# VHH binders against o75319: the designs that were tried, part 306

Target 1, 181 residues: o75319
Amino acid sequence: GNHIPERWKDYLPVGQRMPGTRFIAFKVPLQKSFEKKLAPEECFSPLDLFNKIREQNEELGLIIDLTYTQRYYKPEDLPETVPYLKIFTVGHQVPDDETIFKFKHAVNGFLKENKDNDKLIGVHCTHGLNRTGYLICRYLIDVEGVRPDDAIELFNRCRGHCLERQNYIEDLQNGPIRKNW
Short names: E, the ipSAE of ESMFold2; O, the ipSAE of OpenDDE; V2, 0.75 times the mean of E and O plus 0.25 times the DockQ between their complexes.

## First folded at step 21 (VHH)

Design sa28 (framework vhh_h_nbbcii10_fgla; at its last look DockQ between E and O 0.01; V2 from the best seeds 0.00; counts 0 for: pae E 14.7 > 2, unsure alone 63.6 < 65, placed apart)
Fold by ESMFold2, look of step 21:
Structure sa28 (fold): chain B 181 residues (1-181), chain A 125 residues (1-125)
Amino acid sequence: as target 1 above (181 residues)
Amino acid sequence: QVQLVESGGGLVQPGGSLRLSCAASGFSFSYDRTFSLGWFRQAPGQGLEAVAAISGSGGSTYYADSVKGRFTISRDNSKNTLYLQMNSLRAEDTAVYYCAAKYPWEDSPSEYDYWGQGTLVTVSS
């Protein structure tokens, strides 16, 4: 079934580049088959994603997909020149250390290979908010030394929506620093 | 890409036991820990009934009241296979049994995304 994800329509499609970082967050793009269930202004396809990024005078160099499904779009729907990485991330629960490490490893690898350009890492889950915000903030806290409240504020402002899940917020604010390697 | 193939159905006498298997391909139980799995059945002329389910983490199980205490759902990550052990079978357990899988989605609908073709279990005489 091509059901529109619950509350997906309620979120801005794409955030803004997070200043001082290489991150931009967005909700899951939906392939063409979903458009029969959407008003024209509600559509947000893989093509729309890239158009919106270009409108911001930015360029994606990596997409990290945190969803557990391939029903929303296929990697083949993306330009072949943009690397794609899926990191299965469970919803409603703080990501485990293995998931956090995979995310950190992917970001660090990207930064090394892209040190001579300004391309962005696009990160999404279903809504581009809770799982996405958690992992971006966890990276900023653990690797870049950003204070938890500052990381959360930066993400919320640039995404255009506040992190909603209290257990994620509490883990970011009060939880342990996770190993980076 | 995801496929579910049931096996192990057949004819069995009341009070007997049977073990159903569901071989999965297109994903791995070992690294896809939150893929939820379940067994459904459909008796002749009736709708689908949820029989048993197991969460992707393996921490939670569900059983219909009619099978609780008699059926056990389990999985073997090494074989990428879901099982339903059916003990103390009754005539009313006669049905086509389907294996089904659901991706866990935040705030997602509760529909199962993938279904097998079914295996017939007949409990008679």
Scores: ipSAE 0.000, ipTM 0.124, lowest interface PAE 14.7, mean pLDDT 84
Fold by OpenDDE, look of step 21:
Structure sa28 (fold): chain B 181 residues (1-181), chain A 125 residues (1-125)
Amino acid sequence: as target 1 above (181 residues)
Amino acid sequence: QVQLVESGGGLVQPGGSLRLSCAASGFSFSYDRTFSLGWFRQAPGQGLEAVAAISGSGGSTYYADSVKGRFTISRDNSKNTLYLQMNSLRAEDTAVYYCAAKYPWEDSPSEYDYWGQGTLVTVSS
């Protein structure tokens, strides 16, 4: 259905580029059918996403969608020039190794193919916070060798909201490194 | 696992038309728009030749000079199927046609990571 996700309005639509990375996090954009349930200033569509990114003088080169549903928007709602990857990720639980691997693989592939530009990897779940933050931080920790606390702090600062799930935080801080390949 | 299965090949007269299909499985055209898809062909005694390609989103296409204006590559996301419409066929179009997919996230030395078994197209009077 077209019901607004719980607490969706509570989060900033788009974060900031994470310095030293090509990541940017945002909450899920909602297709036009949701607009009738929102005030004009609350609306955040796929089009709005791209406008906000442009306002930051950035450009999306890839969108990774971590939501576990398809009801929010369709890939067809995105410009044809931007690759789209869906990784169905269950909420509230630490992503499994396969999910982590898929995310890492996608990011690495993008970076390999986009060495000649500065386009961003846009990542979102429902709120663009917990699942999104975990996987971005997991990548920074496992692949880039960033200290867990530094990764978390960087993400929180740039997203404008802090990771909320304790199990995610604990796994990032104390959990094992996941296989990269 | 990704699989590609071609169909639609056969015998056709010069000037005729044929439509090839490539049924893809193991990934979704709708939910993974990062793949690039293409058609290749190998004529008897010749090497593999790129015929046409389409980006994952469908926003860009490529055609070999030899088939421009005659062949059209397209995809149907709902059917997860790639097509090659071949019009005004010529004897020199005779070849085994292969469907291929490039997965950009894999570190592979090959241009395309996945290949079908091929389908034979014979253009003859």
Scores: ipSAE 0.221, ipTM 0.644, lowest interface PAE 1.4, mean pLDDT 92
ESMFold2 (binder alone), look of step 21: mean pLDDT 79; pTM 0.805

Design sa29 (framework vhh_h_nbbcii10_fgla; at its last look DockQ between E and O 0.58; V2 from the best seeds 0.00; counts 0 for: pae E 4.9 > 2, unsure alone 63.3 < 65)
Fold by OpenDDE, look of step 21:
Structure sa29 (fold): chain B 181 residues (1-181), chain A 125 residues (1-125)
Amino acid sequence: as target 1 above (181 residues)
Amino acid sequence: QVQLVESGGGLVQPGGSLRLSCAASGFSFSYDRTFSLGWFRQAPGQGLEAVAAISGSGGSTYYADSVKGRFTISRDNSKNTLYLQMNSLRAEDTAVYYCAAKYPWSDSPSEYDYWGQGTLVTVSS
């Protein structure tokens, strides 16, 4: 169905680019069928996403969709010029090694192929917060060697909302480094 | 598991046309537009060479010099199928044609991770 995700309206549509990275986080854009259930100012479509990114003088080079459903929008709703990757990620639990690896692999691949530009990696789950924040921070910690608290702080600041899930935070702060290969 | 299955090969006369298909499974063209897809070929007594490749988004393509202007690579996300339209075929195009997939983008055969079984194309009068 096209029911609005719980608490979806409570989160900023799009965060800010994370300084020193190519990451930007946002909540899930909703396809047109959802608009009838939203006030005009609440609407956030795939088109709106790109407009908001442009308003920040940025450009998306990759979208990583971590939602565990396909009902929010279709890949066809995105420009063909922007690569799209769906990584079905279960909510509320720490992503498994496979999910983490898929994310890292996608990011690394993008960075390798996009050395000549400054396009961003857009990452979202439903709210663009917990799953999104975890995987971005996991990457920064495991691959870039960033201190966990620094990664978390950076993400929270740029997203405009703080990671909420204690299990994610604890895993980032105290959990083991995950395999990169 | 990723599987690639080629079809469409056969015997054709010089100057003729042929369209190869590669049915992919194990991943979605729509939901993973990061995969690069490519066609490679191996002629008798020769090594494997890249023929054409296309990025997951379709924004980038590669063609070997020998096939430029004659071959066209394309993909249909709804069918999860890769195509190679081969026009103005020549005797030297005779080879086993393979479909391959990899991420990230590459035009190097040695870097591709998934391969089909191949389909034979014979161009002969």
Scores: ipSAE 0.360, ipTM 0.727, lowest interface PAE 0.9, mean pLDDT 93
Fold by ESMFold2, look of step 21:
Structure sa29 (fold): chain B 181 residues (1-181), chain A 125 residues (1-125)
Amino acid sequence: as target 1 above (181 residues)
Amino acid sequence: QVQLVESGGGLVQPGGSLRLSCAASGFSFSYDRTFSLGWFRQAPGQGLEAVAAISGSGGSTYYADSVKGRFTISRDNSKNTLYLQMNSLRAEDTAVYYCAAKYPWSDSPSEYDYWGQGTLVTVSS
């Protein structure tokens, strides 16, 4: 069904572009079938996502969907010109090396293809926070050489919410550097 | 691994029509819309020619000048299949047609990563 994800209403729909990067994070947009259970000001559809990005004077060039389900919206609900990639990412645990590699590979491919523009990579899970924050920070740490605490602080500030899951935070701060890209 | 299998080639008279299909496996058109997909052809004694391409999102298409207005590339994401509708065929369209796919981050940005076996199209009376 169209049941609203738990706590989804508690999170800002879209964050701010992370300076010095091509990333922007947001919570999962919900297709119109969910709107019956939402007040008008609570709605956040795929169309609303693109309107909010445009209001920031930004443009999405790729959406990476980290949810482990297909029920929130269909890729056909997105503009035809925007690439979409789903990476099934299990929640509650640190993503495995294959998931991390697939994320890094997609980001690196995007950066090569889009080196002559300023389009953004939009990343979301259900709430746009824990899985999203982990993978973005993992990329910044492993590929860009950003210090773990700096990556986490940048994500938290730009998302407007702090990473919550301790196992993710501990892995980012104290776990091994992954050279899988 | 990614695999591409063409079908639908054959003999057709000038002015006729033919529809080529390319069944893809090893990735999903629905879940991975970053692949570019294309059709290439090779006439006897000639090099490969890009015929048509479509972006992973489906919003951008390319056609060689020689086929514009006559050929249409399309895809059906639910069937994981790429198509080439070929109308108003001419003798010069005679070739082996190949389906191909590339990642946007390929090490060879002008080369496709995956290729089908080809299907022969012969246009003659």
Scores: ipSAE 0.141, ipTM 0.602, lowest interface PAE 4.9, mean pLDDT 88
ESMFold2 (binder alone), look of step 21: mean pLDDT 78; pTM 0.799

Design sa3 (framework vhh_h_nbbcii10_fgla; at its last look DockQ between E and O 0.64; V2 from the best seeds 0.00; counts 0 for: pae E 11.3 > 2, unsure alone 61.9 < 65)
Fold by ESMFold2, look of step 21:
Structure sa3 (fold): chain B 181 residues (1-181), chain A 125 residues (1-125)
Amino acid sequence: as target 1 above (181 residues)
Amino acid sequence: QVQLVESGGGLVQPGGSLRLSCAASGFSFSYDRVFSLGWFRQAPGQGLEAVAAISGSGGSTYYADSVKGRFTISRDNSKNTLYLQMNSLRAEDTAVYYCAAKYPWLDSPSEYDYWGQGTLVTVSS
């Protein structure tokens, strides 16, 4: 069961820090067992993730993993000191209110505990695009008061790929502000 | 519902060893690596004392001065279990030992802090 996720190779591994936020988005890193199915230039391991973040002169202070599986890597594949949170997020549907709340809770907690540094929250799903972009934008809209189109534009630019799922885009643009409770 | 259950306490001679275990349910060490886990103890007639703690990521440990070099905290995320290896035990280590989970984040930590019921360790001749 080390199948490369569909279209995973088509996406930039890691985006850029979103200015004015603590977010950086990336596609799911793949543990070494997947590398036999990848050309050397296609590899993106948990170690590669941290190297790329360091190359940007940044540091991860939390990884939020939105995938609905454990197959791609294990928390043990990360440096032992890295905070990690799994939020099982069903794909293809706008995340439910419980999932949105868990994400906001994790982000708010991180920001409070890390107010005296500049560490980043790394967020990924499988491709680091749709679920990742939705939840980041939902946070920016609901908690920071960012206009939906501005949040989406910022995410797309910094990820290097545009949000693709219309139901997510429509919910962000036209849906109600989500309450914290 | 979140529960922490200690085991492994008992009577031991001075200089002996015990290993305490704390089994967690209702949350996962593998998926919730943002909290700290710790052991606390309460000796007869005394207040609660922090003994050892390990960060949510596992990279940082804390030990009270009275136990440094004798006790080792560890965890097995796949078994959802926290351990305290206690070596070179002394009479002063006699106490009820509690495991606890504490979120390092500020979001209403008192509402998310969890404690076990305790396990008695008695060190005597």
Scores: ipSAE 0.000, ipTM 0.270, lowest interface PAE 11.3, mean pLDDT 85
Fold by OpenDDE, look of step 21:
Formats: structure tokens, sequence, C-alpha cells
Structure sa3 (fold): chain B 181 residues (1-181), chain A 125 residues (1-125)
């Protein structure tokens, strides 16, 4: 269906690049069929995403889609030059080890293959906040050795919204390190 | 796990046409657009040769010089199937044809990470 996700309008469409990383978080862009239910200033399409990224003088090199549905937009709505990876991630639950591993593997692979550029890894779920924030922070903590509180603060600041789910925050702060490989 | 299954091989006369199919499972053409797909072939007594490839997004294609203008690689995302349309076939096109998939960011010594079992194409009068 074409119903707007709950609270979708409440979140900034695109965050800022996380300093020291190649991550940028954003809320899910919505395909054209959703526009009739939105005011013009509320619209955020795949095209709008790329325009906003460009306005920040950045370029996306990868999009990781963590949503658990396929109704928001199609990979075909994206430029062919930007690879797209879907990792179906259930909301509200701490991602399982497999999901975490898939995310880490994708990020590490991208970084390995993109050493010669500064393209960004765009990550989104529905709101681009909780699932997105968890996995980005999980990566920073497990792979980059960043302190949990620092990772969370960095993400919150750059996304323009704070992680909301206590179970995610607690897992990041006190949970075990997940295997990287 | 990823699996690739080729079909469509057979005997054809010179100048004839054949279409190979590769049914993929374990990943989605639509949602795992990081995978590159390709066709390879091995003729009797010869090594493995790259024939054609297509990027995960479908935005770029590659063809060996020997097949340019005669072969076309394509994909159907809805069917999760890769195709190789072979026209104007020649005797030298006789080979076992393999479908292959590559996750571009895997640290593997192989060019492609996943292979089908192959399908035999014989071009003979």
Amino acid sequence: as target 1 above (181 residues)
Amino acid sequence: QVQLVESGGGLVQPGGSLRLSCAASGFSFSYDRVFSLGWFRQAPGQGLEAVAAISGSGGSTYYADSVKGRFTISRDNSKNTLYLQMNSLRAEDTAVYYCAAKYPWLDSPSEYDYWGQGTLVTVSS
C-alpha cells in the first residue's frame, strides 16, 4: 500500500556525514505513488535523496536498506551507478548476529573496494534512526573500537535525532561484542 | 546458499541461434544488486573463457571480442534468471557454458564466487 509510515514526517530526511566515517543516515525515501498523500515540502523521493546528498557536497557509493518491506521504493528508482543492498531487518528488536554480520561484511567490503574515493555509505530503515543507528553504532563499536557512548552520541548528533529504543541503547552500551567474521 | 542452474544447451547448426538460461537462487536480482553475473565457457582442450558479464544494477555489460555482436547477456529480475542469447553460432562456440555470480566485495581469490554446473552447447553441421 501507499500509506505513509507512522511518524515518518517527524524526522529529518537526511542526516550529516558522520565525521571520521563514511556513514550517512536518512529516512526511507518514498516512491512517486506516495506524493499524492504528502505536501510538496514533505516529499522525499529517491531523487530528492540524491539531491540532498549533493547539496552536502557528498556522493553516495552504497545504499543499505534495512526496512522490512519493499513497498517504499524500488531499487530501479536509484541510479544504476549506486549499488543497493537490502538487509531485511525486523523493527524494535535488537538485530540478530546474522543481520549484524551482513551489515559489517557489506561495510567492510565497500571500504575495501572504495579506498580510492570518498563516497558514502547511505543507511536507512523507515525513520533512519533506530535500526540504522544501532547497526552503524554496532559497527563503530565492534570494528572500529569506538566507545559505545561516543558512537551513540556521534550518530545522534549527525542524524539530528536521538536513538529512541532503550533495548538498542542498552545492547550497544552493555551488550557483548559481536563477531566480525 | 547461492545456487546457479544453467539450461538451454544443445546441438545447433552453424548460423543457428540458442538461448541459455541461468536460474539463480539464494539471492535476489532486485534486492541484492551488488552481485555481478556472467557467462563463461570452456571448449574441449581449452581453458575457461569469459564470454559476457553484467553488473548487479544492469548498467554495464561486457562481451568477449569473439562474441561481440552475436551474443547478448540479459537478466530478468522478476524471474531471478540470467540469459545468454547466442546468434550466428559458429563451430568454435562449441563449449560447456557456465553461469557465475560475484559478490564484488568478498575477499576471494576467484574471480567469481558462485558457479553453475554448466550446459553443453555443440555447434555442428
Scores: ipSAE 0.024, ipTM 0.467, lowest interface PAE 3.5, mean pLDDT 91
ESMFold2 (binder alone), look of step 21: mean pLDDT 78; pTM 0.796

Design sa30 (framework vhh_h_nbbcii10_fgla; at its last look DockQ between E and O 0.52; V2 from the best seeds 0.00; counts 0 for: pae E 9.6 > 2, unsure alone 64.0 < 65)
Fold by ESMFold2, look of step 21:
Structure sa30 (fold): chain B 181 residues (1-181), chain A 125 residues (1-125)
Amino acid sequence: as target 1 above (181 residues)
Amino acid sequence: QVQLVESGGGLVQPGGSLRLSCAASGFSFSYDRTFSLGWFRQAPGQGLEAVAAISGSGGSTYYADSVKGRFTISRDNSKNTLYLQMNSLRAEDTAVYYCAAKYPWDDSPSEYDYWGQGTLVTVSS
């Protein structure tokens, strides 16, 4: 069904652009069919996402959807000109090397093709926190050379919520650097 | 791993029509709207020519001047298949046609990363 994701209401819809990067994180937008289960102030649709990004004087150039389902919204709910990529990412466990590679490859491709503008990569999972934070931080650490603690602090501050999963934090802080990009 | 397999080539008379298909595997058109997809061709004794391209989202299409108005690129996301509908065929359209994919964008035909084996189209009386 169209059940509201567990704890989805507990998170800010959209974070802030992460300074020095092209990333912005948000929770999964919910298509109109979910709105019957939400108070008006709780709604966060694909349209609401773009309005909130515009309110920050930013523009999305790519959306990376990390959810393991397609029930929340359809790519057709997004503006037709905005690129969209789904990377099926299993929750509750550190993403495997294939998933990390797909994410890095997409980010690197975006940066190459968008080097002459300032458009953002929007990244979300269900809550825009654990899987999203892990992959963004993994990219910053492995590709940009950011210290793990600095990447985590930047993500947490800009998302407005702290990365929660201990196994993700442990892997970012103490795990191997991945050279797969 | 990304694979592209063309089909639908063959012998056709001038003025005729033909539809080429390119079955893709290793990525999904439904879940990955960042791959650029295109058709290229190589006529006997000539270099490779970009024929048509379509953006990952399907919102933008591009055609070589030599085929505009006659060829249509399209795709069927449910079949993970790219098409080239070729109408009003001419002798100069005779070539091996290649399907290609570029991750993530379609801004330059020469930068395509993945290629099919090619399918021969011969336009002759």
Scores: ipSAE 0.005, ipTM 0.390, lowest interface PAE 9.6, mean pLDDT 86
Fold by OpenDDE, look of step 21:
Parts: C-alpha cells; sequence; structure tokens
Structure sa30 (fold): chain B 181 residues (1-181), chain A 125 residues (1-125)
C-alpha cells in the first residue's frame, strides 16, 4: 500500500553531511503514488532527495536503503548514475552481526572505489534516524575508532534529530565491537 | 552463492546475429546495483579479452574497440539476466564467451569475482 509511514512527517527530509565522514542521512523518499496523501510542502520524492542534496553542494555516490519493505520507492526511481544497495533491516531491534557486516562491507567497498571523488554515502531507513543512526555510528565506532558518545553526538547533530531507541544507544555505548569480517 | 550461467552460443554465419544471455543468481540486480557485469571472450590460442561491461546501476557501459557499434550489453533486472546482443558477426568473433560479475564488497584482488562456465560462439561460413 501507499499509506504514509507513522511519524514520517515529523522528521527533516535530509540531514547534513557528517564532518570528517562521507555519510549523510535522510528519511525514506516516497514515490509519486504517495503524493496524493501529502501536502505539497510535505512531499519528499526521490527527485526531491537529489535536489536537496544538490542544494547542499553535495553529490550522492551510493544509497543504502535499510527499510524492510519495498513499497516506498523503487530503485528505478533513482538516477542510474547512483548505485543502490538494499539491506533489509528489521526495525526496533539492534541489527544482527550479519547486517552490521553487510553495512560495513558496503561502506568500505564504496570508499575503496571512490577515493578519487567526494561523493556521499546516503543512508536511510524509514525515518532515517534509529536504524540509520545505529549503523552509521557502529561503523564509526568499530572501523574508525570514534568514541561512542562522539559518534552519537555527531550523527544527532547532523541529522537534526536524536537517536530515540535506548537499546541502540546502549549497544553503541556499552556493547561489544562487532567483527569486521 | 553467486552463480552465473551463460547461454545462447552457437554456430552463425558471417554477418549474422546472436544474443547471449547470462542468468545470475545469488544476488538481485534490482536491490544490489553496486556491482558491474561484463562479457569476456577467449578465442582459440588467444588470451582472455574484455568485450563489454555495464555498471550495476546501468549508468555506464564499456565496449572493446573491436566490437563497438556491433555489440550491445544490457540487463533485465526483472529477470536478473545480462545480455550481449552481437550483430554483424565476424570470423574473428569466434570464441568462448564468459559472463562475469565484479562485486565490490568482496574485496577480491581479481577484477571480476564471479565467472560463468562460458558459451561457445562460432562464426563460420
Amino acid sequence: as target 1 above (181 residues)
Amino acid sequence: QVQLVESGGGLVQPGGSLRLSCAASGFSFSYDRTFSLGWFRQAPGQGLEAVAAISGSGGSTYYADSVKGRFTISRDNSKNTLYLQMNSLRAEDTAVYYCAAKYPWDDSPSEYDYWGQGTLVTVSS
């Protein structure tokens, strides 16, 4: 169906680039079929995503979609110039080791292949907050050696919203480092 | 488990056409557009030659000079299948054609990480 996700309207469409990283978080863009249920100013389509990114003088080089459904938009709605990766990630639960590994591997692969540019890794779940924030922070902590509180603060500041799920925060702050292989 | 299976090879006369297919499994063209797909060929007594390649998103393509204007690489995401349309075939196009996938996340030292078994194309009068 094309019902608007709960609380979707409450979140900023697009965050800002996280300084020192190539990450940018955003809420899920919605395909055209959702527009009839939204006011014009509430609409956020794949096209709108790219426009907003451009307004920040940035460019997406990869989109990682963490949603657990395909109903929001299709990969075909994205420009062919931007790679797309779906990592089905269950909400509300701390992502399992496999999910974490897939995310890390994707990011590392992108960085390896994109050393000659400054394109961004766009990450989103439904709201672009909890799942998105966890995995980005998990990467920064496990791979980049960033202090958990610093990673969380950085993400929250750049996304314009704070991580909400206590289990995610607790795992980031006190949980074990996840294997990178 | 990623697998690539080529088909469509056979005997064709010079000037003829042939379409090769590569059925991919183990990953989705629709949901993983980070890889590149390519066709290679090996003629008798010669080394492996890159023929054509396409990005996972489909935004970019590559063709060897020897096949430009004659061959077209494409993919069908709904079928998870890669194609090579070969027109105006020549005797020198005779080779075993291989499908390959470059999966960037595998961090393999090889250019392409997965290969099919190959399909023979023979161009002869």
Scores: ipSAE 0.368, ipTM 0.728, lowest interface PAE 0.9, mean pLDDT 92
ESMFold2 (binder alone), look of step 21: mean pLDDT 79; pTM 0.804

Design sa32 (framework vhh_h_nbbcii10_fgla; at its last look DockQ between E and O 0.75; V2 from the best seeds 0.00; counts 0 for: pae E 7.1 > 2)
Fold by ESMFold2, look of step 21:
Structure sa32 (fold): chain B 181 residues (1-181), chain A 122 residues (1-122)
Amino acid sequence: as target 1 above (181 residues)
Amino acid sequence: QVQLVESGGGLVQPGGSLRLSCAASGFSFSYDRTFSLGWFRQAPGQGLEAVAAISGSGGSTYYADSVKGRFTISRDNSKNTLYLQMNSLRAEDTAVYYCAAKLPWSDEYDYWGQGTLVTVSS
């Protein structure tokens, strides 16, 4: 099914680079087959993503796809030079330890391999908000030692929308630090 | 976690062709394009030599000078399989060939197959 995701139109396509980090968040790009169900100004394709990143004078060096489905776009729709990683992440639940470890390992590997450039890690789920915000903030808290409220504020401001899921927010604020290995 | 299993080795005459396959499990080529994949070989009494590699994104390949123009590395994401097409084989290509995978957060190839013997002889 090519149904537009619930409330997808209500979210800004791409956020801003999160200062002091290598992260940028966005909602899921939709492949061409969805465009029959969208007005032209509502379209946000993989090509549109890269154009918007270039307009910010940035470059993606990795895309981490957190959606639990394959229907929105194909990795083949991305430039061959950009590494792509899908981490199947169940929505509505705080991501499990396996998912968090996969995310941390991918970010750490990227930072090691890209220490001599300024490329960004693009992270998205369906809306680029709840799962995306949780995992980015969990990384900043656990690995970088950022205070939970500061991580959440930074994400919300740069994404352009606030984290919505209270269970995610509560876990970030009051939950345990997760292992980094 | 990750397992690699080679096949396709054997005896072949000089000038002949052979196709090595490496079936991967424990990760998906379609969903994880951050792994780099490679073929290595070791001739009797010699050290390990990198033969060919392909980046996780598929945009970059490497070939040893001794095999350029004769060998082609490729992968089939739908079959989760890495290939080495070996043409115009020479006696000097005789070796045990290994498939290997490197994680993006590692400087080394972390996963290795068992090896498959290629013998090029009249």
Scores: ipSAE 0.020, ipTM 0.514, lowest interface PAE 7.1, mean pLDDT 88
Fold by OpenDDE, look of step 21:
Parts: C-alpha cells; structure tokens; sequence
Structure sa32 (fold): chain B 181 residues (1-181), chain A 122 residues (1-122)
C-alpha cells in the first residue's frame, strides 16, 4: 500500500555527512504515488533526496536501503550512475551477523573502489535512524575502532535525531565486536 | 543460490547478428545493483576471453577491443536478464559464450552459466 510510514513526517529528510566518514543518513524517500497524501513541504522523493544532497555540496556514490519492504520507491527511480544495494533488515531487533557482514562488506568495497573521489554512502531505513544508525555505528566501532559512545554521538548529531532503540544502543556500547570479513 | 542460464546461441553467417540472453536468478538486478555482469567466451582450443561487462547499476560498460563497435551489452532489470547483442559477426567470434556475475566488490566473477554455443560460418 501507499500509506505513509508511521512517524515518517517527524524526522528530518536528510542528515549531514558524518565528519571523518563517507556516511550520510536519510529517511526513506517516497515515490510519487505517496505525494497525494502529503503536504508539499512534507514530500521527499528520490529526486528530492538527490537535490538535498547536492544542496549540501555532496554527491551520493552508493545507496544502501535497509528497509524490509519494497513499497516506498523503486530502484529505477534512482540514477543508474548510483549503485543501489538492498539489505533487507528487520526492524526493532539487532541486525544479525549476516546483515552486519553484508553492510560492512558493501561499505569496504565501496571505499576501496572510490578512493579517488569523495562520494558518499547514503544509508536509510524507514526513518533513517535506528537500523541505519546501528549499522553505521557498528561499522565505525568494529572497523574504524571508534569508541561506541563517540560513534553514537556522531551519528545522532549528524542525523539530527538520536537513536531510540535501547537494544541497539546497548549492543553498540557493550556488545561483542562482529567479524569484518 | 545464484544461477545464470544462457540462451540464444546458434549458427549464423558472417556479417549476421545474434542476441544472447542470460537469465539470472538468486539475486535481483533491481535491488542489488552492486553485482557486475559480464560475457565471456571460449573459442575452440583457446582460453577464456572477456567480451563485455556491465556494472551493477548499468552505468558503466566494458568491451574487448575485438568486439568494440559490434557488440552491445545491456540488461533488463525487470526481467533480471543480461543481453549481448552481437552484430557484424565474424568467424573468429565462434565460441561458447558464458554469462557471469561478479559479487559486490569481488575481484573475480563468482558465478557462471553453462554457456551457449555461437558458430559463425558460411
């Protein structure tokens, strides 16, 4: 269906680039069929995403979609010049090791092949907050060696919203390091 | 599991055209644009040769010098199918053509089809 996700309107469409990283988080863009249910200022389409990224003088080099549905937008709505990766990620629960690995692998691969540019890795779930924040922070912690609280603070500050799920926060702060490959 | 199945091979006269298809399963062209797809060929008594490749997003393509201007690689995401349009075929294009998929960020192609024979002969 084309119902607006719960609380979707409550979140900023696009965060800021996370300093020292190539990550930027955003809420899920909605295809045109959702616009009739939104005020003009509430609309956030795939096109709007790219416009907002450009307004920040940035460029997306990869989009990682963590939503567990396909109803929000079509990959075809994205430019062919920007790789798109769907990682079906169940909400509310800590992503499993396979999901974490897939995410890390994608990020590492991207970074390896994009050393010559400064394109960003755009990551989103429904709200671009909990699942998105967890996996980005998990990467920073496990791969970049960032202190958990620092990673969380950085993400929250840049996203403009704080991680909400205690189980995610707890796992980031006190959970084990996951394998990187 | 990823599977690739080639089709479209056959006998064609020099100067003729042929379109190969590769039906992919186990991953989605639309939802995983990180897979690279390619065509390879092996002529009798020769090694495996890269023919053409296309990035996961479809925004980048590669062609071997021997086929540039004659062959076109493309993909249909809705059909999850890779194509190789072969024009102006030559005798030296005779080979078994293989479809292959490269895992995201892999250095090599990880999945291969069974191949389809293309014979160019008068």
Amino acid sequence: as target 1 above (181 residues)
Amino acid sequence: QVQLVESGGGLVQPGGSLRLSCAASGFSFSYDRTFSLGWFRQAPGQGLEAVAAISGSGGSTYYADSVKGRFTISRDNSKNTLYLQMNSLRAEDTAVYYCAAKLPWSDEYDYWGQGTLVTVSS
Scores: ipSAE 0.060, ipTM 0.526, lowest interface PAE 2.8, mean pLDDT 93
ESMFold2 (binder alone), look of step 21: mean pLDDT 81; pTM 0.824

